# VH-VL binders against NAD kinase (nadK): the designs that were tried, part 140

Target 1, 268 residues: NAD kinase (nadK), of Syntrophomonas wolfei subsp. wolfei (q0aze0)
Amino acid sequence: MKIILVNNRFKENTEKKAQEIAGQLSALNVEVIIDNGLDEPYAGTVDFIMVLGGDGTMLRAARRYGQRAIPVLGVNMGTVGFLSNIEINELAEYLPLILREEYSLEARMMLEVAVFQQQSLLTRVFCLNELLLRSNSPRMLSFALEISGQKLEPYRGDGLIVSTTTGSTAYSLSAGGPIADPQLDAFIVTPVASHIINKRPLVVSPEREISLHLLEEREAIIGIDGQIKMDFGAENRVLIKRAPHPLLMVNLKAKPFFTSIDRSLQRQ
Short names: E, the ipSAE of ESMFold2; O, the ipSAE of OpenDDE; V2, 0.75 times the mean of E and O plus 0.25 times the DockQ between their complexes.

## First folded at step 10 (VH-VL)

Design U12 (from M1 with heavy chain T59K Y107T, light chain S91H; framework fv_oberotatug; at its last fold request DockQ between E and O 0.78; V2 from the best seeds 0.00; counts 0 for: pae E 3.7 > 2)
Fold by ESMFold2, look of step 10:
Structure U12 (fold): chain C 268 residues (1-268), chain A 124 residues (1-124), chain B 107 residues (1-107)
Amino acid sequence: as target 1 above (268 residues)
Amino acid sequence: EVQLVESGGGLVKPGGSLRLSCAASGFTFSNAWMSWVRQAPGKGLEWVGRIKSKIDGGKTDYAAPVQGRFTISRDDSKNTLYLQMNSLKTEDTAVYYCTTHPRYSGTFLAFDIWGQGTLVTVSS
Amino acid sequence: DVQMTQSPSSLSASVGDRVTITCRASQSISRWLSWYQQRPGKAPNLLIYKASNLESGVPSRFSGSGSGTDFTLTISTLQPEDFATYYCQQHYDKPWTFGQGTKVEIK
């Protein structure tokens, strides 16, 4: 059995703990690949992904590995979030179940994001929470939103968020979008308009294709999960679709979404 | 109200076959892991086998005495669990219960909801 | 396979008594043990999971303890409806095995 162990190298606690866990797994004849975020994603076949850390580390793991249909377990290292299932001090108790595949899975929709310059594909990335289009200057953006070829009235403001339901508690929420049940598949389209544009959030079928481009020459950026940033200009277009595969999150114990909302949001 | 109702029990000769059904209601059957547990008259409980939900891979597992003779299946559109019993032996005589596993809360591998049972008698 | 041994095999008790039933595993099973109650002619019902966690709707007079190989079910003040057979069950490794049962009878 081969496991990727994902941590954040800039947090000493997660690096130390990752090495301890790798040793324990090796003693059980489990091959361990450590991904601390510095190197390219491991390209080979693996059976399981264990994420040590908070929601940010899970977001990176989802972008790197989420399309491989591999079970992913979130192990909380102290910061309460929305994407961890067990605490680090519970891992030894649950490890035999993990190795015997005695766990259930929960599917979480992901976005497929393709950015073009003219007709040429520049990059394709997958994300768990959201794509953000925003101004990178004091000036507002003027941009077009198309949903499955249907052109909406032009947007004008600071930007736009296209989120999954999992991402509904992230930037989309602070921009005025709804909290959505992460068991639902949908796009949540939330304007980032601080004081000028009055457009309402949209909830859109996951079968739709969403396209964005600027209507005027302006400095803008595309943000992915709050962790990747790309320049975006009048020559660019972005296409957003439901990703071919959901993130498969491992459930070993219950973490009820609705009763824990306030506590989880306070720790973000 | 969550409910499991077994049916299909009866008298059968050694070497024969029998198919048990378990009708489920009051919960989302397609998300559940399901098991069969049996109890010979006047004896204790014995796990027979388990089937996972389809999202969890649909895998079946069996106790050694029934491996190769019994087959567990499910029809999520009818909320029904099945146990196909072939090559029956007198030691298979028991009340057969269908059970659920809790999806969460660390009772995941326990048996939280039980049907009333159906009697299978194997005798010559 | 993990073998589960209960003791005693039966006991007689009066309403109001404190009852203790033990269960021993042939190897360590951590805390992965459940307790069930079966009244005569009825299906079993889950009382306790993960050695000490009370299932929803089960009266607080029931409690469980233990880890590793030795486990205990306690009924603090026995009630008329508690006369039944009690089973422990390990869910650590397949095949998931039950103890042979402990019958609690009216004295």
Scores: ipSAE 0.452, ipTM 0.757, lowest interface PAE 3.0, mean pLDDT 89
Fold by OpenDDE, fold request of step 11:
Structure U12 (fold): chain C 268 residues (1-268), chain A 124 residues (1-124), chain B 107 residues (1-107)
Amino acid sequence: as target 1 above (268 residues)
Amino acid sequence: EVQLVESGGGLVKPGGSLRLSCAASGFTFSNAWMSWVRQAPGKGLEWVGRIKSKIDGGKTDYAAPVQGRFTISRDDSKNTLYLQMNSLKTEDTAVYYCTTHPRYSGTFLAFDIWGQGTLVTVSS
Amino acid sequence: DVQMTQSPSSLSASVGDRVTITCRASQSISRWLSWYQQRPGKAPNLLIYKASNLESGVPSRFSGSGSGTDFTLTISTLQPEDFATYYCQQHYDKPWTFGQGTKVEIK
């Protein structure tokens, strides 16, 4: 068995823990790779991905390794979030079971985001939470939304979020999007400060494709999972699809989603 | 209501074959790991084997005494678990229970759901 | 294989008594242990999971404790319906193994 540990390169405690865990795993004759902010994702094959940190670390790990169809375990390092399954202090107890593959998997839909310059592909990114189109000025954007070839009325507002159900409890939620059961596959299209009061979010079939482009010469940005940022202009197009492979999240411990989210919301 | 109902038990000669079925209802069968546990008359409980869900690879594990002779399979479209028993021995005589545990509980914690069992008697 | 040694094999008790059953694993199994109750002619029922967690619907008079190799099931006040056979089971490693069972009989 070969395991890659993905920690938060900006948090020393996660790095230290990764080293510690690596030592433990090595003592058990498990080959270990540590991704402590490698410039490029580890190119070699791995059997298991262990994420040490919070939701942000998971999102990064998902983007880096999620398309490999490898189990990904989130181990919380004391942060608040929804994407970790166990706490770091629980890992020791679960480790033997992990090595014996005594875990279940939950498939989480990811987004495939393709950004074009005219007809040329600029970049393709797979992400777990969301794509954000946002104005880079105090002025509202005017942009076209197309769903499976159906052209909707032009959107005017600060921006738009296209989220997975996993991402429904992230920025989409803050923008007024619905809370979605992560067991569902769907797009959630949430307006950000639409000029239309009470513009409703859309829940869209994962079988559909979503296209966005600006209708005016304005400065905008594309954001991915709150971690990747790129400029977006009038000559750019973004195409959003369901990723061909879901993220395989390891389920070791039951986490009641709805009670968790309810509790989280009450604390705000 | 969550329910498991075993069937297919009966009398069989040594060396014979028998297939047990377990009909599941009241839960998402396709997500569940399923197991067979048997109990010889007047004896304790013995784990027979387990099959994982399809999403988890559908792999099977068996206890040593039945390895190579028994096969666990499932038909998710029918919410049914099977136990194919070949080369039966007298020591295979037991009540066979279909059991499961909730998938979303994570790793296996316990057999929280049991059928009422079906009796298999292997005798000359 | 992990061997589970359950003690005692049988015991006699009266309604109202405190009953204690123990299981010992041949190696450390952390807390990956469950307790079951089986009444005559019935399928087993889960009582305790992960050594000390009470299964939903199980009376609070049942409790589990232990970690590593030594585990205990306690019935604080034995009730008439508690006369049955009890089993511990480890799920730390396959094959999953059960204790021999403890028959709780009426005195």
Scores: ipSAE 0.888, ipTM 0.947, lowest interface PAE 0.5, mean pLDDT 94
ESMFold2 (binder alone), look of step 10: mean pLDDT 90; pTM 0.930
OpenDDE, look of step 10: ipSAE 0.856; ipTM 0.928
ESMFold2, fold request of step 11: ipSAE 0.285, 0.374, 0.349; ipTM 0.681, 0.722, 0.707
ESMFold2 (binder alone), fold request of step 11: mean pLDDT 90, 90, 90; pTM 0.924, 0.929, 0.930
OpenDDE, fold request of step 11: ipSAE 0.886, 0.884; ipTM 0.946, 0.946

Design U13 (from M1 with heavy chain T60K, light chain S91H K94R W96Y; framework fv_oberotatug; at its last look DockQ between E and O 0.60; V2 from the best seeds 0.00; counts 0 for: pae E 3.0 > 2)
Fold by OpenDDE, look of step 10:
Structure U13 (fold): chain C 268 residues (1-268), chain A 124 residues (1-124), chain B 107 residues (1-107)
Amino acid sequence: as target 1 above (268 residues)
Amino acid sequence: EVQLVESGGGLVKPGGSLRLSCAASGFTFSNAWMSWVRQAPGKGLEWVGRIKSKIDGGTKDYAAPVQGRFTISRDDSKNTLYLQMNSLKTEDTAVYYCTTHPRYSGYFLAFDIWGQGTLVTVSS
Amino acid sequence: DVQMTQSPSSLSASVGDRVTITCRASQSISRWLSWYQQRPGKAPNLLIYKASNLESGVPSRFSGSGSGTDFTLTISTLQPEDFATYYCQQHYDRPYTFGQGTKVEIK
């Protein structure tokens, strides 16, 4: 068995724990690769990904490895979040089951985000939570939203979020989007400070495609999961689809999503 | 209501074959790991085998006494679990239960739902 | 294979009694142990999972404890409906072996 341990080099406690766990796994004849985000994603074949930290680390791991259809376990390091399944102090108890592949998987829809310069593809990214289009100035944006070829009325405001159901409890929620069941596949399109006060979020089928472009010469940015940033202008287009593969999240224990929402959100 | 209903039990001669069915309702069957457990008359419980969900690879595991003779399968479109029993022996005589992991999560290992069982009698 | 040994094989008790059943594993299974209750002519019912977690709908007079190799099921105040056979089962590794059972009978 070969495992990637994903941690955050900027968090010393996760680095130390990664080294400890790596030692333990090595002693059990498990090959271990540690990914602290400093280097490029490991390109070799692996059987399991263990994420040590919080939601941010999980989002990074999902972007780096989610398209590879590898089981990903979130191990919480004492933070509050929605993407970890077990606590660090529980790992020892579950480790034998992990090594024997006695775990269940939960498929979480990811976004495929393609950014174009005119007709040329600039970049393609898979992400777990959301794409954000926002103004890079105090001025509102005017942009076009198209859903499967259907052109909506122009949007005016600070920006727009296209989120997965997983991302519904992230920035989309702060922007007034609905909380969605993570077991449901859907796009959530949430306006950010629209000039139309009652502009409502949209829940969109995962079978549809979403396109965005600016209607005027303005400086904007695209944000991915709150961690990646790129400039976006009038000459750019963004196409959002359901990723061809979901993130395979490891479920070792039941987590009551809805009954714990208030608690989790209040602690963030 | 969550329910499992076994069927297909009966009398069979040694060396014969029998196919058991387990009809599931009230939960998302396709996500569930399913097991067979048997109980000989007046005896204790014995795990027979398990099949994982499709998303988890659909892997099958068997107890040593039935390895090579029994086959577990599932039809998610019919919410049905099967146990194909070949080369039956007298010691296979038992009530056969189908079971599932926790109905709403299935993420921890335990059997929270059981059928009523179906009796298989192997006798000459 | 992990062997599970229950003690005692049978016991007699009266309504209101405190009943304790033990289960020992041949090797450490951490807390991957469940307890079941089976009434005559009925299918087993899950009581406790992961050594000490009470299954939904199970009366609070049932409790489980232990880790590693030694586990205990306790009925604080035995009720008439509690006369049954109880089984432990390990979920640490395949095959998921059961204990031989403990029959709780009326004294």
Scores: ipSAE 0.842, ipTM 0.915, lowest interface PAE 0.6, mean pLDDT 93
Fold by ESMFold2, look of step 10:
Structure U13 (fold): chain C 268 residues (1-268), chain A 124 residues (1-124), chain B 107 residues (1-107)
Amino acid sequence: as target 1 above (268 residues)
Amino acid sequence: EVQLVESGGGLVKPGGSLRLSCAASGFTFSNAWMSWVRQAPGKGLEWVGRIKSKIDGGTKDYAAPVQGRFTISRDDSKNTLYLQMNSLKTEDTAVYYCTTHPRYSGYFLAFDIWGQGTLVTVSS
Amino acid sequence: DVQMTQSPSSLSASVGDRVTITCRASQSISRWLSWYQQRPGKAPNLLIYKASNLESGVPSRFSGSGSGTDFTLTISTLQPEDFATYYCQQHYDRPYTFGQGTKVEIK
């Protein structure tokens, strides 16, 4: 059995704990790959991914490995969020169950994001929470939204968020979008500071394709999960669709989504 | 109302075959891990086997006495669990219960919901 | 395979008595143990999961304790409806094995 341990060396002092866990697993003849974010993602076959840290570390793991249909366990290192399942001090109790595959999985929809310059693909990125299009200046954007080839009336405002249901509690919520049950598959399209009164958040079938482009030359950016940023101008467009594979999140403990909403949101 | 109802038990001669069904209602069957547990008359409980949900890999595990003779299957479109029993022996005589595991396996893998059981008698 | 040994195999007690049933695993199973009650002619009912957690609707006179290899089910004040056979079960490793059972007879 081969496991990736994902941590963030700079943020959570997780490196010592990752080495400790790797030693424990190696003593059980489990091969361990540590991904601390400094190197390219491991390209070989693995059976399980363990994320040591908070939601931000999980978002990076999802982008790197989420399309590989590998079970991913979130282990909380102190900052409670929406994406951890067990606490670090519980790991020793649950480790035998992990090694014996005595756990269930929850599928979480991901976005596939393709950014073009004119007609040439610049980059393809996957994300768990959201794509943000936003102004990078004091001026508002004027931009076009298309849903499966249907052109909506132009938007004017600071930007737009296209999120998964998992991302409904992140930036989309701050911009006025609804909280969605992460067990649903949907896009949530949330305007950011819209100047147009009847541009409301939209809940959209995961089977649709979403396209965005600017209608005027302006400084804009595309943000991915709040962690990747790229310039976006009038020569660009972005295509968003459901990723081919969901993130497969490991469940070892019940984590009641609805009764924990207020507690989890206070920590964002 | 969460409910499991077994059927298909009866009298069979040694070497024979029998197919048990377990109809589920009141919960999302396709997400559940399901087990069969048996109890010989006047005896204790014995786990027979388990099938995981499709998303969890759909794998099947069996106790040694039934390995190779019994097959667990499920039809998620009908909310039904099955136990195909072949090459039956007199020691397979028991009440057979269908039971569920909680959705969050690993937190607790207890058998929280049980059917009423169906009697299988294997005798000459 | 993990073997589960219950003791005693049977006991007689009066209404109001404190009853203790033990369960021993052949190897450490951490806290991955459940207790069931089976009344005559009925299917088993889950009482305790994860060694000490009371299932919803189970009276507070039932409690579970233990970790590792030694586990205890306690009925603090025995009631007439507690006449039943009690089973422990490990779910630490496949195959998931039960104890042999403890029959509690009310005097």
Scores: ipSAE 0.452, ipTM 0.758, lowest interface PAE 3.0, mean pLDDT 89
ESMFold2 (binder alone), look of step 10: mean pLDDT 91; pTM 0.940

Design U2 (from M1 with heavy chain T59K, light chain S91H K94R; framework fv_oberotatug; at its last look DockQ between E and O 0.61; V2 from the best seeds 0.00; counts 0 for: pae E 3.2 > 2)
Fold by OpenDDE, look of step 10:
Structure U2 (fold): chain C 268 residues (1-268), chain A 124 residues (1-124), chain B 107 residues (1-107)
Amino acid sequence: as target 1 above (268 residues)
Amino acid sequence: EVQLVESGGGLVKPGGSLRLSCAASGFTFSNAWMSWVRQAPGKGLEWVGRIKSKIDGGKTDYAAPVQGRFTISRDDSKNTLYLQMNSLKTEDTAVYYCTTHPRYSGYFLAFDIWGQGTLVTVSS
Amino acid sequence: DVQMTQSPSSLSASVGDRVTITCRASQSISRWLSWYQQRPGKAPNLLIYKASNLESGVPSRFSGSGSGTDFTLTISTLQPEDFATYYCQQHYDRPWTFGQGTKVEIK
């Protein structure tokens, strides 16, 4: 068995724990690769990904490895979030089950985000939470939203979020989007400070495609999961669709999403 | 309401074959790991085998006494679990239960849901 | 295989009594142990999972404790409906073996 340990180099406690766990796994004849975000994603084949930290670390891991259809376990290290399954102090108890592949998987839809300049592809990214289009100035944006070829009325506001159901409890929520069942596949399109006061979020079928472009010569940015940032202008277009593969999240411990959501949200 | 209903039990001669069915309702069957547990008359419980969900690879595992003779399968479109029993022996005589834990996405190691059981009698 | 040994095999008790049943594993199974209750002619019912977690709907007079190799099921105040056979089961490794059972009979 070969395992990637994903941690955050800026969090010393996660680095230390990653080293400890790596030692333990090595003693059990498990090959271990540590990914602290410093280097490029490991290109070799692996059997399991263990994420040490919070939601941010999970989002990074999902972007780096989610397209490989590899089981990903979130191990919480004292943070508040929605993407971890077990606590760090529980890992020792679950480790034998992990090594025996005695776990269930939960498929979480990811976004495929393609950014174009004219007809040329600039970048393609898979992400777990959301794509954000926002103004890079105090001025509102005017942009076009198209869903499966259907052109909506122009949007005017600070920006727009296209989120997965997983991302519904992230920035989309702060922007007034609905809380979605993580077991449901859907796009959530949430306006950010729309000029139209009662502009409502849209829940969109995962079978549809979403495209965005600016209607004015203005500086904007694209944000991915709150961690990646790129400039976005009038010559750019973004195409969003369901990723071809979901993130396979390891389920070792039952977590009641709705009964614990109030507690989790209050702690953030 | 979550429910499991076994069927297919009966009398069979040694060396014979029998196929048990377990009809599931009230939960997302396709996400659930399913197990068979048997109980010989007047005896304790014995785990027979397990089948994982499709998303988890659909792999099966068996207890040593039934390995090579019994086959567990599932039809998710019918919400049905099966136990194909071949080369039956007298010691296979038991009430056979299908079990699962569908409370949270179908994965739980303990069995919180049981069928009523179906009796299999292997006798000459 | 992990062997599970329950003690005692049977016991007699009266309504209102405190009843304790033990289960010992041949090797450490951490907390991967469940307790079941089976009434005559009925299917087993889950009481406790992961050594000490009370299953939903199970009366609070039932409790589980232990880790590693030694586990205990306790009925604080025995009720008439509690006369049954109880089984422990380990989920640490396949095959998921059961204890031989403990029959709780009325004195």
Scores: ipSAE 0.849, ipTM 0.922, lowest interface PAE 0.6, mean pLDDT 93
Fold by ESMFold2, look of step 10:
Structure U2 (fold): chain C 268 residues (1-268), chain A 124 residues (1-124), chain B 107 residues (1-107)
Amino acid sequence: as target 1 above (268 residues)
Amino acid sequence: EVQLVESGGGLVKPGGSLRLSCAASGFTFSNAWMSWVRQAPGKGLEWVGRIKSKIDGGKTDYAAPVQGRFTISRDDSKNTLYLQMNSLKTEDTAVYYCTTHPRYSGYFLAFDIWGQGTLVTVSS
Amino acid sequence: DVQMTQSPSSLSASVGDRVTITCRASQSISRWLSWYQQRPGKAPNLLIYKASNLESGVPSRFSGSGSGTDFTLTISTLQPEDFATYYCQQHYDRPWTFGQGTKVEIK
């Protein structure tokens, strides 16, 4: 059996804990790959991914490995978020069950984001929370939103967020979008500082394809999960679809979403 | 009301076959892990096998005495669990229970809901 | 395989008595143990999971304790409906074995 341990190299406690866990797993004849963010994602076959840290570390793991349909366990190292399942002090207790695959899986929709220049694909990335289109200057953007070929009236403002239901508690929430049950598959489209009063957040079927492009020359940025940034201009368009595979999150114990929502938001 | 109802038990000769059914109601069967547990008359309980939900990969696991002879399957459209029992032996004589694993509370490997059982008698 | 040994195999008790049943595992199973009650002619019912957690709807007179290899089920004030056979089960490693049972009879 082969496991990836994902940690954040800038937090020493996660680095030390990852080495400790790797030693314990190696003693059980489990091959361990540590991913601290410095190297390219491990390319070989892997059976399980363990994320040591908070939601940000999980977002990186999802981007790197989420399309491989591999079970991913969030292990909380201190600050309770939305994406951890067990606490680090519980890991030893649950480890035998993990190795024996005695856990259930919860699917979380991901976005597939394809950015084009004219007709040429520049890049394709996957994300768990959201794509952000925003201005990179003091001036507002004018941009077009298409949903499965249906052109909406132009947007004008600071930008737009296209999020998953998982991402509904991230930037989308701060921009006025609804909190959504992460068990639902949907896009949540939330304007950022819109000058057009009738532009409300939209909840959109996951079978739709969403397209964005600028209607005038402006400097803009595409942000992915608040962690990747790329320039976006009038020659570009972005296509957003449901990713081919959801993130498969490991469930070892119940984590009630609705009863914990205020605690999770305050503690992030 | 959550219910599990087994059927298909009866008398069979050694070497024969039987197919047991377990009809489920009152919960989302397609998300549930299911097990079979048996109890020989006047004796204790013995786990027979488990099937995961199709969503968690549908994997089956069996106790050694029945490995290769028994097959667990499920039909989520009919909310029904099955146990195909082949090459039956006299030591397979027991009441067979279907049971669920907890979905929303408790430890997933405990057995929280049980049927009333169906008797399988294997004798010459 | 992990073997589970219950003690005693049977006991006689009166309504109101405190009853303690023990379960010993052949190797450490952490806290991955459940307790079941089986009334005569009925299917088992889950009482306790993860050694000490009371299942919903189970009266508070039932409690469980222990970890590692030694576990106990306690009924603080025995009631008429508590005359039954009690089983422990380990969930640590397949096959998920049961103890042989403890029959609690009316004195």
Scores: ipSAE 0.448, ipTM 0.763, lowest interface PAE 3.2, mean pLDDT 89
ESMFold2 (binder alone), look of step 10: mean pLDDT 90; pTM 0.928

